# VH-VL binders against q0atu2, part 39

Target 1, 119 residues: q0atu2
Amino acid sequence: MLDKKARIRTSREYRNVFEKGKRLSGRFLIIYYVENALDNNRFGFITNKKIGMAVIRNRIKRQLRAIVREYQGQVKNKHDIVLVARAGIGKSSFEGMEKDYIAIMKKAGLFARNANKID

## First folded at step 1 (VH-VL)

Design k4 (framework fv_ivicentamab_arm2)
Fold by OpenDDE, second read of step 2:
Structure k4 (fold): chain C 119 residues (1-119), chain A 120 residues (1-120), chain B 110 residues (1-110)
Amino acid sequence: as target 1 above (119 residues)
Amino acid sequence: EVQLVESGGGLVQPGGSLRLSCAASGFTVSDNYMNWVRQAPGKGLEWVSIIYSGGSTDYASWAKGRFTISRDNSKNTLYLQMNSLRAEDTAVYYCARDTYYEGFSYFDYWGQGTLVTVSS
Amino acid sequence: AYDMTQSPSTLSASVGDRVTITCQASQSIDSWLAWYQQKPGKAPKLLIHKASSLESGVPSRFKGSGSGTEFTLTISSLQPDDFATYYCQQYDSYSGEAYTFGGGTKVEIK
């Protein structure tokens, strides 16, 4: 799991991202992102019941957290980023999720220029 | 059985405001992606707004600033607040539910729509 | 936003005819396309999703095909119940406009 400091945890924090942030949609993910006043990035994860049973939703969350963690060091700092899983994500491969994440984050300009794992 | 029923349409003067409602049954509004789609008389379909299950919203570029989508979870009802209405906003307004099939987004259930007429 | 061009705008046909409606996207949308049928005074009805997947209850004479930028809805043998307006719709995953509809094709009696 992500460090506690790297997690969006409260409804207020999520609301702030949704209300003030920018939105980009991918095939499997929608991201909302906004600058924060912290020294670190925070990530939030949202899954819908239509994705599947709780076991499936939890699996998806674990996979997304793994992806975020893998590329965390390459993301521009001082951002709150919420990942909303789209329903089709349940049928996607991990690699598919990862590619979608990379693509949408690139479009958002959230990766550092010297990032090495985003090709 | 899934059902969507729009209401609140009517005649309004230019510059006026109107709030549309969409009462849902057979599913939970807050667990779904809900949309408004409008259709001017004799014209095509035009997407207006979406509220995601997480509560965030998005709008067509032309709708931003004048239209507000919201929901009341306790009533399982979707709303569209329309302000500064113009003649070109005259249309039948549909509420529609987005699907979650295999990662593709489309509208599987629609209401029968409510007519909004903006005229002096 | 992706542009969706639907053609023709109007199509006159007779019962039993083969009808073809085309939808063109300004750039590739893979299979992210749906088709709807709308009759006068009624809400649109979903016919096909994922470019070619027929919705439950939709007659087999309806067929969706295509991928990328070119899509087609075919009615193999037009029935009286098929006279209506048809719309294609795409989801643009990377634009601010979440959904875009084609301009519609009215299928009327010749």
Scores: ipSAE 0.006, ipTM 0.633, lowest interface PAE 10.6, mean pLDDT 89
Fold by ESMFold2-Fast, scan of step 1:
Structure k4 (fold): chain C 119 residues (1-119), chain A 120 residues (1-120), chain B 110 residues (1-110)
Amino acid sequence: as target 1 above (119 residues)
Amino acid sequence: EVQLVESGGGLVQPGGSLRLSCAASGFTVSDNYMNWVRQAPGKGLEWVSIIYSGGSTDYASWAKGRFTISRDNSKNTLYLQMNSLRAEDTAVYYCARDTYYEGFSYFDYWGQGTLVTVSS
Amino acid sequence: AYDMTQSPSTLSASVGDRVTITCQASQSIDSWLAWYQQKPGKAPKLLIHKASSLESGVPSRFKGSGSGTEFTLTISSLQPDDFATYYCQQYDSYSGEAYTFGGGTKVEIK
């Protein structure tokens, strides 16, 4: 799970990302993203009723949070990013969601490359 | 220090199967994208397969359905299961590491390679 | 799908020579290109990443340049240890294949 500071928690914060951010659509995911004035990244997750029952939506949300956490070190700092699950994501595997996330983030130019990891 | 050591290569008949291993030390395989790359005798390098840090996999189009990449986190070891082998699969097989937490990158460490010969 | 074309496939050179190897991508890959050196019987060794970033421990006589579709590896003063085969590799993640290598350039003694 993501740390509290890394999560978008209020409706106004989500709206800011939607209104001011850029949008990029993938196969199962849409991301909205904007640079923030903080010293860290924040992530939001939206799974609407078109995806399926609450049990499906909660599973998808948990899997997306796990994917985001796995790759958080590769994301360019100082961004608010909202992941919106598209209808049909409930039929995707974890692997399918992971691949889609990686592809979208790279296409958006949000994945940083710091190969040596030397400070 | 980072080290990758391949094993499991050998002579197999066409249509046979073989499993390659790549033992990693100095880092954790599940923290990285891991790849298999092969090289036929006297030829160039050819990408085979990748396993992403989260566990998803991809393959060269010619490898799909025949080859399976996997890892065992408890043994810190990468595997390549090769089925329905053909003469054109004869090559030295290398395991290679993408940079730590980078993904879709270059290969900073390579194993020594293990030779697979498919012949009757 | 990206095609990576290296030229020349083989070149003959003498110690002290300036050697230039080129790598062309069929589509723009920005700077997402690495160069590797491979000696007979050994695994490839990473020399350069992101087209021009020299790896730690690689001699300064090696230089990578270029962006987009045309890239160059230059060895400013060839040493005996540099006779090897060199490969470029694209790692722009938007192709159908995750990685593509050039065909290689063998640098041999004249």
Scores: ipSAE 0.006, ipTM 0.597, lowest interface PAE 11.8, mean pLDDT 85

Design k5 (framework fv_ivicentamab_arm2)
Fold by OpenDDE, second read of step 2:
Structure k5 (fold): chain C 119 residues (1-119), chain A 120 residues (1-120), chain B 110 residues (1-110)
Amino acid sequence: as target 1 above (119 residues)
Amino acid sequence: EVQLVESGGGLVQPGGSLRLSCAASGFTVSDNYMNWVRQAPGKGLEWVSIIYSGGSTDYASWAKGRFTISRDNSKNTLYLQMNSLRAEDTAVYYCARGSEYWDYTAFDIWGQGTLVTVSS
Amino acid sequence: AYDMTQSPSTLSASVGDRVTITCQASQSIDSWLAWYQQKPGKAPKLLIHKASSLESGVPSRFKGSGSGTEFTLTISSLQPDDFATYYCQQYDSYSGEAYTFGGGTKVEIK
């Protein structure tokens, strides 16, 4: 599980990311990202009912958190990043999600130059 | 008022180069998805390229290597560098803004277009 | 890249007619489908986004429906101002081309 301080938790925090942040769309994910004034990154996760039943949505969130956790040490500091699941993610594999996440994060330039687990 | 204004079109010989400009007003280019779309005379719409708000770019398969999309944030202007132009590149070139929907994007703002004619 | 097949290419109709245009995607695009209207010498105008969401200022006689691979634009009662060419468009940054347009449907006077 992500550290409490590494999570976006409030509606206001989410709104700030959506209103002031940049956006990139992948196959399974959309990311919104903006610089913050903190010493750490924060991540948010959004799934809606079109993804599927609650058990599916929870599974997707768990998988996305696992992916984010795996690569969090390679992400540039001082960013709020919200992951929005697209409708097709419910039928995707974990590997597919991971690949999509990596691709989007690369496009966003959010990985550090010395990152070595993003190929 | 939100608008896009293309410029730079004209007549060019095959093999030549041309750079199109798209000046935005009422919104910030660097905060949005910006696109080039072209339309050959009497033909349909064809997507050419995109520059994401994050700065990364993407191209139609046929455009890769010959076309380059870029932006100048200080001028709030989008560009399309076109090299090695061919007759089949003759078209009206539009710049278009990708909308900021929650989980979707479409082209909600278009310029008037600028005509590029490639001919000997 | 996704293929977008739009039909028919040309449609002749009269004022008051119900008009239906179809767009088919080679793969599922969920609801990531937009419809545009273009008149001669003018830039395209966004009508519908996300398959069924009407853009601000667009008359309610325009209706978008569908999901997955099959989509439809319906004009319930064609008006003189509606004679134009219509295009569907999909977005998917993972398909090899971020956007793909349908071939267009010209709605002309019968």
Scores: ipSAE 0.016, ipTM 0.679, lowest interface PAE 7.4, mean pLDDT 89
Fold by ESMFold2-Fast, scan of step 1:
Structure k5 (fold): chain C 119 residues (1-119), chain A 120 residues (1-120), chain B 110 residues (1-110)
Amino acid sequence: as target 1 above (119 residues)
Amino acid sequence: EVQLVESGGGLVQPGGSLRLSCAASGFTVSDNYMNWVRQAPGKGLEWVSIIYSGGSTDYASWAKGRFTISRDNSKNTLYLQMNSLRAEDTAVYYCARGSEYWDYTAFDIWGQGTLVTVSS
Amino acid sequence: AYDMTQSPSTLSASVGDRVTITCQASQSIDSWLAWYQQKPGKAPKLLIHKASSLESGVPSRFKGSGSGTEFTLTISSLQPDDFATYYCQQYDSYSGEAYTFGGGTKVEIK
């Protein structure tokens, strides 16, 4: 579970990321990201119905939060980042989601060079 | 008052190209979700494309590769570049603003529409 | 592709009648559904978002209900100003299916 301070919580905050941010697509994930005026990073998570039933969508959200939490220390400070799960994510493994997350974060320039996980 | 006004529609031959414009007043397009929606004569509404304020875009599957959504912040205007037009693209094209909700939004402000006719 | 099916395609009713329009999604969309009113020669107007949330300025005789795959728009006491075509719209999907509309229901006052 991510700290409340590290979570995007309101519709307006999500809208700001989608409206002001940049978009980058991975295999199973799309991220929207924008620099914020805060002291910390904040993350949001979106899973649409095409992924599957609520139990699957909730599993995906939980796994994505675990991945984000694990790599928090590698993310450049002062960003709001929203993860949107693509339709195919329901068939991905945890490892597959983790690898995709690392790849897109590095490609976006949000991870330090050679950062693979929090040590 | 918040308003959207489309222009650029007209008659074009199959295989041709056309660019639609949507001028916004009372708000800034770059601060909102902006959409194109079309409606063939006597038919229903069909979503075409979206652009976010950060410049990211998405398209209906049938529109990818042929249609391009863009904006000009200095003119506060939204555009839809339409290429390789087909008879089935004949429709009134509306621009619409997304509501105040985040990732998936209903459309709260609409333009009056501009007619595009693709015919030989 | 999300199929959004509206029924009936056309209905006729008298002023004061209760009118119900149904919208069926081919798969569950939770509550991510909006209703629009379109009068002849005009652009659509948003009436209801998230299945049941009435927009400001829309008369209280309009009510949205439902979740999952079946949704209804009810007009509890039809007025002459309600002559229009009504559309449902799902906005549950991020991809090219993000905003699938129903086929529309034309309401004629008799």
Scores: ipSAE 0.005, ipTM 0.544, lowest interface PAE 11.9, mean pLDDT 83

Design k6 (framework fv_ivicentamab_arm2)
Fold by ESMFold2-Fast, scan of step 1:
Structure k6 (fold): chain C 119 residues (1-119), chain A 120 residues (1-120), chain B 110 residues (1-110)
Amino acid sequence: as target 1 above (119 residues)
Amino acid sequence: EVQLVESGGGLVQPGGSLRLSCAASGFTVSDNYMNWVRQAPGKGLEWVSIIYSGGSTDYASWAKGRFTISRDNSKNTLYLQMNSLRAEDTAVYYCARSYEDYLYSGMDVWGQGTLVTVSS
Amino acid sequence: AYDMTQSPSTLSASVGDRVTITCQASQSIDSWLAWYQQKPGKAPKLLIHKASSLESGVPSRFKGSGSGTEFTLTISSLQPDDFATYYCQQYDSYSGEAYTFGGGTKVEIK
């Protein structure tokens, strides 16, 4: 479960991310992200009916929250990030969603690069 | 540049069938959400159907069971199969692209429309 | 199903006027609303998405506002090119019919 402090809750906060933020698309996910003036990261989740019925959308939302929670320590601090599920996510496995999340976060520069690989 | 061109409209008798086509250029239909929207003469816009990038579909309640939206990726073309047509289906039918992300969904590219007349 | 009620159905205005069009949703749609402009014989043109985000190439005199169930489109100084019919459209995909349009508002020359 993500802490209340780590969740984007209001329409205005979502709107700020979408209007001022950058957008990157993955296979199953789109992220919108912007730096915030807080000391922590906040996450939002959007699952539209194109994914499936409410039970499927709620399952996807719970799985995305679990993925975000597992990797929150690796996310560069002071960002508001909204995850939008794409239509194809309904047929993805948990592992598939997790891999897509990691890939898109790394591409956005929001995840630490592999520090064990020294050039 | 991005463009949509509808075809297949015409005069059809009540109870008849008609298939509309929408040819896309400058973008790939399977990468976007594609819509059919209709407008009866002198009336407002009415959403008909959508096909999502993943292939799932939704319909207006009155269109379910009579209308089928589909696409052919090899031809980059969207279709609307209309069955059991009624006089009330008389309208200009528009093909329209919407963004995959509903946060930016609005239908940003539209075709010119094709007129379907169902004669009583 | 989401019901979208638009008012007024017809509006008479002169060049330079401030025009306001209202759109009411039967249920909260947060900010998931678009505005379109349609001229006679032409396809609609997207003006605003997400209630207030101006589409590229649309003049700054157009402004969308509102959230939840009540929304407005304002044209701050009406130009000759703005005489058209305007439609709101919801795209909150969580309930009922997707992409429901309002009934339209025709902005006519006075």
Scores: ipSAE 0.012, ipTM 0.568, lowest interface PAE 9.0, mean pLDDT 84
Fold by OpenDDE, second read of step 2:
Structure k6 (fold): chain C 119 residues (1-119), chain A 120 residues (1-120), chain B 110 residues (1-110)
Amino acid sequence: as target 1 above (119 residues)
Amino acid sequence: EVQLVESGGGLVQPGGSLRLSCAASGFTVSDNYMNWVRQAPGKGLEWVSIIYSGGSTDYASWAKGRFTISRDNSKNTLYLQMNSLRAEDTAVYYCARSYEDYLYSGMDVWGQGTLVTVSS
Amino acid sequence: AYDMTQSPSTLSASVGDRVTITCQASQSIDSWLAWYQQKPGKAPKLLIHKASSLESGVPSRFKGSGSGTEFTLTISSLQPDDFATYYCQQYDSYSGEAYTFGGGTKVEIK
């Protein structure tokens, strides 16, 4: 589970990632990522009303958190990573979201070299 | 009635800058995905940029660094700042609205376009 | 970036003819393809989205089909109002670009 320490929580923290970080777009996700000065990774999640009603947005957030938790042990340390949900994600499968996450994280080079659950 | 109206086009010298505007009516710009698409004389359509409802932006690879998409919510207007303009940037520039779920739908509302001519 | 190849570039036809335009994607885009019609001096008009769904008000003689990498727009019986340029467009990509247009197909009178 993503504990409080592993979460981006403040507007300032989000702004820092958006302003200084790199950006990559997938099918269902856009990721913004930047190195931090911590010993752990932090994750943020952004959804908007256009991906669906509140119930859908909450479901998407839960699913994305589950995906991030599943692979967090394989992500390079010292990164702040914000996941922005794109339109259409509300109609995507969990497997589709997971595949997209893996794809963009690989492209970003954010997985550790010895990662073994991303193929 | 849903409508988009572009303005700001004109003649500009190479290396110059120009700011295009797109005024929306009948819907809220900040609640939608908005795009710029251009078309060189006698050529095809070319996507330039998008601003998502959340405010994030995306660009064609060739547009990055020279073009900036933005919006003014109070004016319900979309903008395209174009810098370091080149002759090959000569085109009619359209603003267009994507469906709310742009991964499932195309661009359903277009402006009439505004002509940008880059020439010495 | 995704490559969208549209063919033919130009097509001469007569009223009543069956017209077929093809769009090929360099990678699978599932059904995330739209078709547009553009007449001289006018903005493009959305005809079809999601490969086969007709927009409201579009005549039934227009038909979109295909999935993956191969797509077609068919006009079953060409009408005078149909002479125009047509474009395909992908709107689902891993390229980092939201949209990519095909090169266009000009349908002109024979």
Scores: ipSAE 0.014, ipTM 0.636, lowest interface PAE 8.6, mean pLDDT 89

Design k7 (framework fv_ivicentamab_arm2)
Fold by OpenDDE, second read of step 2:
Structure k7 (fold): chain C 119 residues (1-119), chain A 119 residues (1-119), chain B 110 residues (1-110)
Amino acid sequence: as target 1 above (119 residues)
Amino acid sequence: EVQLVESGGGLVQPGGSLRLSCAASGFTVSDNYMNWVRQAPGKGLEWVSIIYSGGSTDYASWAKGRFTISRDNSKNTLYLQMNSLRAEDTAVYYCARDWSYEYGTFDYWGQGTLVTVSS
Amino acid sequence: AYDMTQSPSTLSASVGDRVTITCQASQSIDSWLAWYQQKPGKAPKLLIHKASSLESGVPSRFKGSGSGTEFTLTISSLQPDDFATYYCQQYDSYSGEAYTFGGGTKVEIK
């Protein structure tokens, strides 16, 4: 589980990311990211109802949080990052999600150069 | 009231350059995803470029290297620098706002400005 | 890049007719599809987003449906104001082209 300090929680915080941040789309994810004035990264997660029932959406969120947690130490500091799950993510494997996350984060240039868990 | 007004179009020789402007009112350009979309005479719509609210940019594959999207926040104006223009670049160029956080949809368009590339 | 195939390219119809326009994507785009109406000399106007969500002010005779790779715009009873060209549009930066439009369908009077 992500630390409370590493989580985007308020509507205002989400709006700031959407309004001021950059956007990149992957196969299963869209990320919105913006530099923050903190000493840590914060992550937010959005799953649209069209993904499926609440149990599915919650599963997807858990999986995404697990992925983010796994690679959080390799992400450049001082960023707010919101992950938006695309409709097709419900049919993807965990490995597929992870691969997509890595790909999109690389494209965004959000991984540190010395990151060693990203292929 | 939201309004987008393009300007800067005109006649230019092949190999020439032109800069288009899009003056926005009713919303802040720097807080939105702004795009250029063009339409050749009697043809369909073709996306050219986007500048994200965070300032990052992206381009159609054919536009990369020749077109540059930018903005002036103080003027609330969007720009498109076009270099090395070709006959096939002849088109009406629209600026358009993408309001969607997820789906990529243009809700507001300018009236367009005509660019004619001819000897 | 995603290919968007729109059909038919031209459609002749009369007032009161039921009109159907189709848009096919080369890959699944979920419900990430918008429909636009364009009249000569005018900018496109957004009609429908998210495949089936009608924009404010758009008459209820317009209906969008579909998901995945097959989408349809239906005008239940064509009105004089509906003669125009219609475009479908998808968004997906993963494909290398963030936005892709269909080829357009011109709805003209029979």
Scores: ipSAE 0.019, ipTM 0.678, lowest interface PAE 7.5, mean pLDDT 90
Fold by ESMFold2-Fast, scan of step 1:
Structure k7 (fold): chain C 119 residues (1-119), chain A 119 residues (1-119), chain B 110 residues (1-110)
Amino acid sequence: as target 1 above (119 residues)
Amino acid sequence: EVQLVESGGGLVQPGGSLRLSCAASGFTVSDNYMNWVRQAPGKGLEWVSIIYSGGSTDYASWAKGRFTISRDNSKNTLYLQMNSLRAEDTAVYYCARDWSYEYGTFDYWGQGTLVTVSS
Amino acid sequence: AYDMTQSPSTLSASVGDRVTITCQASQSIDSWLAWYQQKPGKAPKLLIHKASSLESGVPSRFKGSGSGTEFTLTISSLQPDDFATYYCQQYDSYSGEAYTFGGGTKVEIK
C-alpha cells in the first residue's frame, strides 16, 4: 500500500490534475500529471466500469498500486500523477501493466534523470 | 563500491544447457533493472534480456523460449539459464545494471564470462 | 525486429581529427538513445544518454546530437585514448524489444 501522503484522495485534487496536467497515453494506461508544491509525489487511480465487474476493477487497482509503489523511488519528485486504466487493461497481465507503466513514465520524462547535485 | 561478477561460462556442446550467474555487491538487485548483454568474438554488442525491479522480464526475439532471466533476492544474484545452445550463442556474456537516473542505459557492467558452444 | 544501423562500420583517423559517427533507427525513438565506448578486452562504458547528455567524467570533446531516427556522435579533436569501438543503443520502451544496439563503429589509427 502506498503511504497516505502519496495518494490523491479528493475529487478536487483529481480535478486539478485533469484540468492543469499533461496527458500521455500508453497501451493500457493513460496518465495525467502536473507538478505540485508538496515536495512529494501523489498518485491517483481510476478504473471505470468499462473495464469490467467490480472484482476485476479492484484487482487491477491493487496491481497498479503495487506497480507504482515498486517504482516510487524512480519517479521525479513534486508531481501529482493520475493513472486511468483503459478498457483493454482487463486483457493484460501484471507484466503487461508493469511494462506499460515503465514505458509511459519514461516517455513523460517522469522517471528520474537527476539534474541536481545529490550528496 | 558497486561490483558485478559473472561466472558459469565454459565449453558446452550444441543442444546443451548452461546457467550463468552474476553476483552483485554494493547495491540490491531487486531494487534495479538487470540485464544480460552478449558479444560474439570480434562482433558487436547484442542485448539478450532484462528483469525489471518488479520481476517482469523481456527478451530479444531470438532468445525467447531458449533463455530465461531470473534472480535470487536472498543471494543478491542474477541468473541466465540458457537451453538448446547453438554455435551462434558463442559469446562473452555481460550482466549490466540499468542506471537508476536514466532507465534504459547501463551504468555498471561485469567483466563478462565466455560461453563457447562447440563439439 | 527493431533495427539500429551505424555508419561507418570502420573509420580510420589521426589524432586531432574531427570524427563523426551516425546511428539510424528504423522508427522514431524520440531522444531515447545512448552511446557507449568499448576498448579491446573490456566491458563498454556509457558516454552519453538521452542522445546528447554527457556522463560525468566523459571529456567535453564528445558530443551527441539528433532526435527521432537520426543521431550523431562527434569527437571534435580525436585523442589517443579515443581509438575504440563505439555503439549506439535505443531504449525507447515502446519498441518491440526493450533495447537494441547498433552494429558498432571501430575508430582505428590511420
Scores: ipSAE 0.052, ipTM 0.718, lowest interface PAE 6.5, mean pLDDT 87

